# Ledger of designs, part 25: VH-VL binders against Ribosome maturation factor RimP (rimP)

Target 1, 164 residues: Ribosome maturation factor RimP (rimP), of Thermodesulfovibrio yellowstonii (b5yjx5)
Amino acid sequence: MNIKELKDKITDYANIVGEQEGVEIVNVEIYPGGKGLTLRIFIDKEGGVTIKDCENFSRAIEAILDVEDPIKSSYTLEVSSPGIDRPLKNKKDFLRNIGRDVKITTKEKIADNTFFIGKIVDVGDDWVRIEIQETKIKGSKKKGKTELLFIPFNKIIKAQVYLG
Short names: E, the ipSAE of ESMFold2; O, the ipSAE of OpenDDE; V2, 0.75 times the mean of E and O plus 0.25 times the DockQ between their complexes.

## First folded at step 15 (VH-VL; framework fv_zigakibart)

Design U1 (from T3 with heavy chain S31D, light chain E55Q; at its last look DockQ between E and O 0.59; V2 from the best seeds 0.63)
Fold by ESMFold2, look of step 15:
Structure U1 (fold): chain C 164 residues (1-164), chain A 121 residues (1-121), chain B 107 residues (1-107)
Amino acid sequence: as target 1 above (164 residues)
Amino acid sequence: QVQLVQSGAEVKKPGASVKVSCKASGYTFTDYYMHWVRQAPGQGLEWMGYINPDSGSTSYNEKFKGKATMTSDTSASTAYMELSSLRSDDTAVYYCARDRGYYDWGYFDYWGQGTTVTVSS
Amino acid sequence: DIVMTQSPSTLSASVGDRVTITCKASQSISSYVAWYQQKPGKAPKLLISKASSLQSGVPSRFSGSGSGTEFTLTISSLQPDDFATYFCQQSYSTPLTFGQGTKLEIK
């Protein structure tokens, strides 16, 4: 089976799993890697893809691959969201990712933290606002609360999409 | 103590310009956004926009685009708002107000005393 | 633009009364509401942030509540110093917007 035919078959499997897991298939790539093949599948969904989404998809597609056995050599399966490794640096980067979870490291402490994970809810010319799920109050921990954090871009060391 | 001191009252003719100043003390000027809020006689409060003194970046309420220009001088810890092409309905008290930032963004904890701008023929 | 609608526009009350002022947002703004007090010739003073968080130095007779679209400011036992105009303001998104104000007058 040539690479094109294998890619088409893997794409068919991926689309079936994607429908079941509630994610869309953006792309499928097959490359030589080490002594076998690397299967790289990009998935996406409204609001962003989490690590749980990637793990659930990986488990489901691997089960199909074990049964159908379309790959004669060893292989490595990689599942990710498109562009997840690219840093978010400017307004356009953050706007493109509204609704997705982001991890942000700040230059200075904000309420004793310099690392934040939250959903991008609004973006201005020089700032981003993220919705953070958990907050601690001195003397007691408040679970399940959400709050908005306004961060000017010039206070950000790095930011990138967070999968969970 | 944090203090915002604004320039004195101004009386202007239609078509003129006015520049209101707001001098900050008691905190690091570039760490906080500065907003401007107007209040016409007997009326409520209207948000006009802000400046980030650290970068000079501004954002304006659409109602005041082309009317207001916000700037700052970090060496003087002073924010400015210039109103151009004044009309009688620009008569109001103009306040500068400090944004608390981060988790408290959009809440104004300190205000200047206000600058009355009167536009009359 | 998020429209903040206060009621009533004017409220007459006596010292010792319990007073409630309401503010309705044109869309859900979670808890992102502030309340300000303004006396004649003076700048507004922040009383409450995040719908219910009382600011330092504000008497405990002031309280706030609400989430989503409806919010209230309550003064549990009105004092002479409390006769003023009160404004709500949303901090959820730009443009930041204020309610039209509620003038609290002595009855």
Scores: ipSAE 0.543, ipTM 0.790, lowest interface PAE 1.3, mean pLDDT 88
Fold by OpenDDE, look of step 15:
Structure U1 (fold): chain C 164 residues (1-164), chain A 121 residues (1-121), chain B 107 residues (1-107)
Amino acid sequence: as target 1 above (164 residues)
Amino acid sequence: QVQLVQSGAEVKKPGASVKVSCKASGYTFTDYYMHWVRQAPGQGLEWMGYINPDSGSTSYNEKFKGKATMTSDTSASTAYMELSSLRSDDTAVYYCARDRGYYDWGYFDYWGQGTTVTVSS
Amino acid sequence: DIVMTQSPSTLSASVGDRVTITCKASQSISSYVAWYQQKPGKAPKLLISKASSLQSGVPSRFSGSGSGTEFTLTISSLQPDDFATYFCQQSYSTPLTFGQGTKLEIK
């Protein structure tokens, strides 16, 4: 079994446990580290993930891993919340961050730019609208005019919360 | 030159369905959202919804949910709108309109010529 | 939904007249307003975006102003080709909505 296949299996198990525990699986990472492989599973839930949630999830998935035994070597399991580094990928992700600043990288140039920082002001089924501050032209007394930028999700390469 | 060419006028009976086409040319079809707007006789303009031809994602005005179905064929650079369970009050001219996008999202810079749909018993 | 109330519904004017059409939004929409011109049997044509940005090819006698909840379209000197129906439209939020239209006719 290659790492990709293992990751897929672990993700499947994680999703099962997630459904049972009432948490969302954000990401699964497998990498060499410590004594064998390190499995890092990022979980999230509405209102935030508690330490207890992580503990419960960890116990539950370990039980499955013990039974299914997909890993031949020793492994270390890490369960945590994604924190502020969680990538924004879908409507739900953007909705939960309405009113916050985000940094967005796009696949194509929009007005000669591919990187944007702005406040999420609206979210649709397949788009986000952010308020961007116009760059003050050096020497102009004109107050930077704010503009709303409409970005389809499928044009976004990367998006995450920006703390400044 | 950007052009939107719609299918011809339709006359239907109540309860029937009709599918209107909008063929786009002169630009990359998948780079722009396509909106649909209707205008009943002697009335104003009503936004029906849009389709993202790149992803196939659609968004409908609540008023037209269940009434209108928007689709697209990227290979043909054509957007479609199907109206089901036609009633007399569905009689209108239907327009496809291209969205300018990004900083100018929500502005319709190019329009089809319109398709008249008449529903009569 | 944001309601765009356009006034007047009908306006009679003569060539050379200064004409003003107003549109009021039910809530603040900043400057996210468009104006369209529609002639009988034709599709609407975009005249102005962002409340005051004149589109390419549109005569300079057309102008737009306003912000927040009140917007105006002005034709400084009416020409024969300007007799048509005009619509305002908000692009601030979905669902996108139009004013009911103003029919500009010859006096």
Scores: ipSAE 0.745, ipTM 0.907, lowest interface PAE 0.6, mean pLDDT 93
ESMFold2 (binder alone), look of step 15: mean pLDDT 94; pTM 0.957

Design U2 (from T5 with heavy chain K59S; at its last look DockQ between E and O 0.03; V2 from the best seeds 0.00; counts 0 for: pae O 8.2 > 2, placed apart)
Fold by OpenDDE, look of step 15:
Structure U2 (fold): chain C 164 residues (1-164), chain A 121 residues (1-121), chain B 107 residues (1-107)
Amino acid sequence: as target 1 above (164 residues)
Amino acid sequence: QVQLVQSGAEVKKPGASVKVSCKASGYTFTDYYMHWVRQAPGQGLEWMGYINPSGGSTSYNEKFKGKATMTSDTSASTAYMELSSLRSDDTAVYYCARDRGYYDWGYFDYWGQGTTVTVSS
Amino acid sequence: DIVMTQSPSTLSASVGDRVTITCKASQSISSYVAWYQQKPGKAPKLLISKASSLQSGVPSRFSGSGSGTEFTLTISSLQPDDFATYFCQQSYSTPLTFGQGTKLEIK
């Protein structure tokens, strides 16, 4: 079994446990660690993930791993919240961050720019609208005017919370 | 130049369905949202919803959910709107309208010529 | 939904007159208002965006003003080609909504 296949299996197990524990699986990482492989599973839920949530998830996933035994070597399991570094990818991600500043990189230029920082003010099914304090529009001296920028999700390469 | 050309007038019976087309030219079809707006005889304008031709995502005015279905064919640069279970109060002129986009989202800079749909017994 | 209340519904004026059409929003919408002109049997034409931004090709006698909840479209000196129906529209939030329209007719 290669690492990709293992990751897929672990992800499947994680999703099962996630459903049972009421948490969302954000990401699964597998990399060489001090004692064999390190499995890092990022979980999230509405209202935030607690230490207890992580503990419960860890116990549950370990139980499955013990039975299925997909890893032939020793491994270390790490369960944590993605924190503020969690990428914003869908409506749910943006909705939970309404009112917060985000940084967004787009795959194409919008008014000669591909990078934006602004406050999420509205979210649709396939778009986010952010309030930008300073629009560097080439040729426009509009200093200090706040504008709303509409960005379709499919035009976004990456987005995450911006703390300034 | 940007042009939106809609299909011709339709006359339908109650309960029938109709599909209106809007062919776009003069710009990259997938770069702009396409909206649909209707206007009943002697009445104002009513926003129905939009489609993002890039990916085909749609958003409907709640009033038209279940009534209107918006689709697009990128190969033909054409947007479609189907109206189902037609009633007399669906009689109206239906317009496709291009969204200007981004900082000017929600403004309709180009319009089709309109398609008259008449529903009568 | 944001309601755009447009007034008057009908306006009679003469060539050369200064005319003003008003739209009131049910809530603050900043400057996210457009004005359209529609002639009989034709699609609406965008005249003004962002409450006061005149579109390319639109005569300078047209102007828009306002912010928050009250907006106005003004024609400084009415021309024969200006007799039409005008609509305001908010682009602040979905669902997008229009005013009821103002029919500008010759006196």
Scores: ipSAE 0.658, ipTM 0.856, lowest interface PAE 0.7, mean pLDDT 93
Fold by ESMFold2, look of step 16:
Structure U2 (fold): chain C 164 residues (1-164), chain A 121 residues (1-121), chain B 107 residues (1-107)
Amino acid sequence: as target 1 above (164 residues)
Amino acid sequence: QVQLVQSGAEVKKPGASVKVSCKASGYTFTDYYMHWVRQAPGQGLEWMGYINPSGGSTSYNEKFKGKATMTSDTSASTAYMELSSLRSDDTAVYYCARDRGYYDWGYFDYWGQGTTVTVSS
Amino acid sequence: DIVMTQSPSTLSASVGDRVTITCKASQSISSYVAWYQQKPGKAPKLLISKASSLQSGVPSRFSGSGSGTEFTLTISSLQPDDFATYFCQQSYSTPLTFGQGTKLEIK
C-alpha cells in the first residue's frame, strides 16, 4: 500500500475515533523514522486539547490499528494538538490554550525577571494574563501563592505551551 | 514627573458629538495603557474602557460600546475619547487615567484633571 | 460583572477618630482592590493598591486590609485633610468596577 493510500486509510480511522472522543482531526502525517514509520495525528477541540485527550485518542486509534494492521513495518504513533511546539503569537493562539501553562520570555525585565511560567487565565486583543505560582523554598512553611501578570503581546519575545 | 492634562469643558446639544483629549508627559506614552472613567454629577465612578497607545488596540465596557470611541496620537503623546449621539445623561466629568500594568494592572496611579461635558438643550 | 458594595454611604467623624470603611465584592477577587480618595472638583487619588500596599506619599495613618470578598480602609487618626469621598475598585477582571463611594464628613 502506497503512502497516499495508507494516509487516507489512517485518516478514515482517525475521523471515526475523533467522533467517539469528541475531537476533530486537523492533519495526519506519515514519514520515515528510526526503524520504520512515524504516524503523527493532530487533534483539536473547542477549548483546547489536553494531554488526557491525546492519551485517550491514542489508545482508541491504536486499538483499531492493532486489529486492522494496515502498517506492516514498525511504526511510532504520535498524537498531539496542532502547533503544540509552535510559538504563541496572537489572541487566537492564547485563547486556544486557556487553562494551560505557558512559558513566556519578555523583552524587558518585569520585577527583575524576563522569564515566566504560568497558567493562561484571560486573553484580550493584545494581551494575555497569566497566573504565576510562587516557587517553594526548601523547608518553608509558606503556602503556594499566585499572582496575576498582565503582559501585552508587544512585550513578548517568545511564548510556548509548557508541558512540565 | 508624570502629568495628564485634559481638554477644557464642553457644552453640547443633544445629538452632537464631543472629543476629549488627554495629553501625557513625563513618561513613555506607548508603555502604558490609558483608561477612561466617567463620573455623572453627584454619582460614583464608572470604568469606560482603555486604549493601548502601542498599536491602538481598545477594549470597552459593554455599557459604552457604540457610544465611546477611543483613539491616540503617539506623536503628540495624546489619548482621545469621542462621545457620539450625546444625550442629557451623558453629562459627566470624564477622566483619563494611567494603568500601572504587569503585576499592578488595573490600578490607576495618575489621573487627568477631568473634562466636564454638559449636554443641554 | 463584579459588584463592589461599599459601606457606609456617609460617615460622620471628628478629627482624631479612627474610621473604617468596608467594601464587599460579589465574588472572590483575592487582593485585587484599590482605594481612592476624591475631594470635590478633583480627580481621584490612589491611596492603596493590592488591598494593603500604600502608595508613595500617602500618610501612614491610612491602611488597607482584606482578601477574598471583604476589604477595609482604615484611617487611624482622622485629620482635617481627610474629609473626602472614598472609593474602592476591583482590578481582578474587566469590566473594572468601583464601589458607590463613602462620603466622610466632619461631625
Scores: ipSAE 0.654, ipTM 0.842, lowest interface PAE 0.9, mean pLDDT 88
ESMFold2, look of step 15: ipSAE 0.651; ipTM 0.829
ESMFold2 (binder alone), look of step 15: mean pLDDT 94; pTM 0.959
ESMFold2 (binder alone), look of step 16: mean pLDDT 94; pTM 0.957
OpenDDE, look of step 16: ipSAE 0.014; ipTM 0.580

Design U3 (from T3 with heavy chain S59Y; at its last look DockQ between E and O 0.57; V2 from the best seeds 0.56)
Fold by ESMFold2, look of step 15:
Structure U3 (fold): chain C 164 residues (1-164), chain A 121 residues (1-121), chain B 107 residues (1-107)
Amino acid sequence: as target 1 above (164 residues)
Amino acid sequence: QVQLVQSGAEVKKPGASVKVSCKASGYTFTSYYMHWVRQAPGQGLEWMGYINPDSGSTYYNEKFKGKATMTSDTSASTAYMELSSLRSDDTAVYYCARDRGYYDWGYFDYWGQGTTVTVSS
Amino acid sequence: DIVMTQSPSTLSASVGDRVTITCKASQSISSYVAWYQQKPGKAPKLLISKASSLESGVPSRFSGSGSGTEFTLTISSLQPDDFATYFCQQSYSTPLTFGQGTKLEIK
């Protein structure tokens, strides 16, 4: 069985477990890891993945791997959430992060800027709408004016979760 | 410079369909969302939904889902809206309208002249 | 859906009058309101965006104000060309919605 077929098989197992545990499978990676293979499964869910979610998923997938024994060599299993540095590319990516700050680079200038930081407030099939904070008065204790920006996905070069 | 020219008035019987066209000129057709708005006789304006001409992606107001189908032909710079299974209460003027986009999304700066669709037996 | 309620439904006024039309949203929509003018047999024309931004080519006698839930369109001195139907519209979220309209008639 080649690596591609093994990855597909592991992904099938992971999706079954993900449905049971209430998490989504973001990615499956298989690569050499020192003394054997490293199997990495990235999981996510609305509201964020907890350590308990990773533990529950790991135990469930290990049980299937023990029975099905698809990897004959030694291997290491890692279950984690995706990193904040992974790009947001499709509707599900943005929807999963609704309410969070995102940094977006656009293909063309919008009001003389190609880089934007704002909170995801709405997501459609091919667009995202972000709320950008604008401060009106220096020294004011009030929060400044906000402005909504509608960006079609095909105008985005890259988007990532932003932490201040 | 910017123009939206719609197809002519239509008279249809109940159960028929009609396809209204909206020909755009004077700007890059695929750079702006196109919306459709209806106005029944003596009534106000109702937003029906939009199409992204670049991708073909659509969104329909729930009220018109299953009634309206929006498409576009990028080579002809033309948006279309088809109404199916026409009923007498589909009698209205139908407008196409250009969305300004970005910070000004949802503001319709250019409108077609309107297409009157009359459904009578 | 965000309901936009316009008042009055019909307004009779004379040339030279100051006129105010009000639009109320069923929830806070910040400043995401447009105003349109429509004459019989014609498409609507955008007058004001973002509650108060006057569109290019629109006479300065038109102005808009408001934020949150209540918005106004004001015509400071009516001209004969201003007798038409006026609509507010929210652009805050889908579905986009219009007020029911205000018909401005000659007294």
Scores: ipSAE 0.606, ipTM 0.825, lowest interface PAE 1.1, mean pLDDT 88
Fold by OpenDDE, look of step 15:
Structure U3 (fold): chain C 164 residues (1-164), chain A 121 residues (1-121), chain B 107 residues (1-107)
Amino acid sequence: as target 1 above (164 residues)
Amino acid sequence: QVQLVQSGAEVKKPGASVKVSCKASGYTFTSYYMHWVRQAPGQGLEWMGYINPDSGSTYYNEKFKGKATMTSDTSASTAYMELSSLRSDDTAVYYCARDRGYYDWGYFDYWGQGTTVTVSS
Amino acid sequence: DIVMTQSPSTLSASVGDRVTITCKASQSISSYVAWYQQKPGKAPKLLISKASSLESGVPSRFSGSGSGTEFTLTISSLQPDDFATYFCQQSYSTPLTFGQGTKLEIK
């Protein structure tokens, strides 16, 4: 089993546990380190992940790993929340962060810009609308005015919470 | 110059369906959202929803969910709206309207000429 | 949904008159209001965006003002070509909504 296959398998197990524990699997990382392999699983949930959530998830996933035994060597399991570095990719991600500032990079220029910082004010199935404090709109005399920018998800390369 | 040309008037029986077309020209079709707005006889304007021709994503006014289906053909630069299970109260002029853009989202700068759909027994 | 209440529903005026149409939003929508003009048998035409920005080609006798919940469209000196139905529209949030319209008729 190669590392990719292992990652896929671990992800599958993680998703099963996630459903049981009421948490979302954000990412699974496998890398050499510690006692052989390190498995890092990032989980999240509405309202935030608690230490207890991580502990419960860790116990549950270890139980599956013990039974299925997909890893032939020793491993270290790390379960944590993604924190503020979690990329925003879908409606749920943006909904969770309504009212917060985000930084967004787009794949195409919007009013000569591809980078935006603004507050999430509305979220749709496949779009986010942000309030931008300062827009450099070419030809616009509206310096310093707040504007709403409508951005489809498919135009976003990267989006994250911005702490300023 | 930007133009939106809609299909001709339709007369349908209750229960039937109708598909209205809106052919766009004079601009990059996929770069602008296309909205649909209806107007019953002697009444005001009612927003139905929009389609993003680039992604095919749609967003419907709740009132028209299940009633209207918006699609687009990028090769033909044409937006379509199908109305199903037509009733007499679906009788109206239906407009396609181009959205101005990202900062001015929700403003309709260009309109089709409208398509009259009449539903009668 | 944001309700746009437009008044009056009908307005009779004469050429040269100053006329004002009002639109009230059910909640604050900042300046995200458009005004459209519609003539019989024709599609609406965008006149004003962002509450006060006059569209290209629109006569300067048209003006828009307001913010928050109250907005106005003003025609400083009514011309024969101005007799039509006018609609306000909010672009603040979905679903997008229009006022019920104001029919401007010749007295």
Scores: ipSAE 0.500, ipTM 0.784, lowest interface PAE 0.9, mean pLDDT 92
ESMFold2 (binder alone), look of step 15: mean pLDDT 94; pTM 0.960

Design U4 (from T3 with light chain T94Y; at its last look DockQ between E and O 0.57; V2 from the best seeds 0.00; counts 0 for: pae O 2.01 > 2)
Fold by ESMFold2, look of step 15:
Structure U4 (fold): chain C 164 residues (1-164), chain A 121 residues (1-121), chain B 107 residues (1-107)
Amino acid sequence: as target 1 above (164 residues)
Amino acid sequence: QVQLVQSGAEVKKPGASVKVSCKASGYTFTSYYMHWVRQAPGQGLEWMGYINPDSGSTSYNEKFKGKATMTSDTSASTAYMELSSLRSDDTAVYYCARDRGYYDWGYFDYWGQGTTVTVSS
Amino acid sequence: DIVMTQSPSTLSASVGDRVTITCKASQSISSYVAWYQQKPGKAPKLLISKASSLESGVPSRFSGSGSGTEFTLTISSLQPDDFATYFCQQSYSYPLTFGQGTKLEIK
């Protein structure tokens, strides 16, 4: 079986699982990695993909792969969303991810921290507001309360979706 | 020490425009959003909008869209608010106010002395 | 828009009295409320942020409390200098909104 035929077969399996798990299949990639193949499946859904979505999809597709055994060599399965490593830079980026957790590094200290993890709750033309729900803030033992933080875009060094 | 000093009182006819200035000193002008708040005679306070002096980005209370235009001149550490097509119900005191920011977003820790705009024929 | 409703609109009290001004939000705003004092002909002055945090230089007879939808400003022992109008303001979401004000008259 050539790579094209394998990709078609994996895509068919992925689409079946996607319907069951409530996610859309964006792309399937197969390429060499280590001593076997790397199988990379991109999934998406309204409101953004969570780590639980990726885990659920991974378990379901692995079950089919175990039964059908289409890949005789060793392989690595990667399930992720499109642009999961893409930096968030402007209003559109943050709006697309509203409701999701983000990790943000700032140019200057805010309350003695330059690193923040929080849920995007509101976005303006040049700012984002995040809800910090985690009890852990870098360099802090515990906070224990939800707090809203307003960050202008020009104070952000880097922002990325936070999964796990 | 932080100061916000506004331009003097204005008397205008209906249909004219007015530009109020707010000169900041004692802090880094571009580090804080500047807001405008109006108070009609004998009445409460109304938030009008803000400008980020660093980028020039603005946001307006929908009530004042098309009436107010907010700008700033970073080299002069001065924020401006222009009111167009003045009507008698635009008669009010107009304040600039500094936003503390970050975790204290929306708390106005310093205010200008206010600029009275009177619109009458 | 979040509506902030203050009561009473006018309050008359004597020096030494304990007075309480109430502000109710039209939705939960956690503790994101400020209180301002405004004397005739002057700009507002921030007294309290985050419902209960007293600003530097504000006399300790002023205090704030509340969370969710109901907030209070209390003056424990009224002084002549406290004659003013008081405003609450929510700092939860745009547009920022103020209560209609409470005029405190010293007898």
Scores: ipSAE 0.626, ipTM 0.852, lowest interface PAE 1.1, mean pLDDT 89
Fold by OpenDDE, look of step 15:
Structure U4 (fold): chain C 164 residues (1-164), chain A 121 residues (1-121), chain B 107 residues (1-107)
Amino acid sequence: as target 1 above (164 residues)
Amino acid sequence: QVQLVQSGAEVKKPGASVKVSCKASGYTFTSYYMHWVRQAPGQGLEWMGYINPDSGSTSYNEKFKGKATMTSDTSASTAYMELSSLRSDDTAVYYCARDRGYYDWGYFDYWGQGTTVTVSS
Amino acid sequence: DIVMTQSPSTLSASVGDRVTITCKASQSISSYVAWYQQKPGKAPKLLISKASSLESGVPSRFSGSGSGTEFTLTISSLQPDDFATYFCQQSYSYPLTFGQGTKLEIK
């Protein structure tokens, strides 16, 4: 089993546990470290993830790993929330962050720009509307008047919370 | 030049369905959201919903959920709206309208000529 | 939903008159208002966006003003071609909503 296959399997187990524990699986990382392999699973839920959530999830997935035994070596399991670095990828992600500043990079120019910082003010099924605070232009920064910008999700390359 | 050309007038019986088309030309069809707006006889304008031709994603006014179904054919640069279970109060002129988009989101810069749908027993 | 209350519903005026149509939003919508002109049997035509931005090709006798909850469309000197129905529309949030319209007719 290669790392990719293992990651897929771990992700499957994580999703099962996530459903049971009422948490969302944000990401699964596997890398060399610690006592062999380190499994880092990022979970999230509405209202935020508590330490107890992480503990419960950890216990649950360890139980599955013990039974299925997909890892032939020792491993270290880390369960945590993604924090503010979590990429915003879908409606749910953006909805959770309404009222917060985000930085967005688009795959094509919108009003001659591809990088935006603004506050999420509205979210649709396939779009986010932000109140623009700053537009980054190559080699310069322009502060325009505050305007609402409509951005379809499929035009976004990267989005995450911006702390300023 | 940008043009939106809609299908012809329709006369239907109650309970029937009708599908209105809106053929776009003069611009990249998938780059703009297409909205639908209706206008009952002697009445104002009412927003029905929009479709993103690029993704096929739709958003409906709650009033028209279950009544209207919006689709698009990118190969034909055509947007469609189907109305089901037609009633007399569905009698109206239906317009497709292009959204200017981005900072001008929600502004309709180009309109179809309208399609009159008449529902009568 | 944001309600756009347009007034008056009907307005009679003469060529050369100055006329004003008002639109009130049920909540603050900044400057996200459009004005459309519609003639009988025709689709609406966008005249003004962002409350005061005149669209290309629209005569300068048309102007828009306002912010927040109060908006106005003004025609400084009515021309024969201006007799039509006018609609305001908010583009602040979905669902998009229109005023009920103002029919501008010749006195």
Scores: ipSAE 0.077, ipTM 0.675, lowest interface PAE 2.0, mean pLDDT 90
ESMFold2 (binder alone), look of step 15: mean pLDDT 94; pTM 0.958

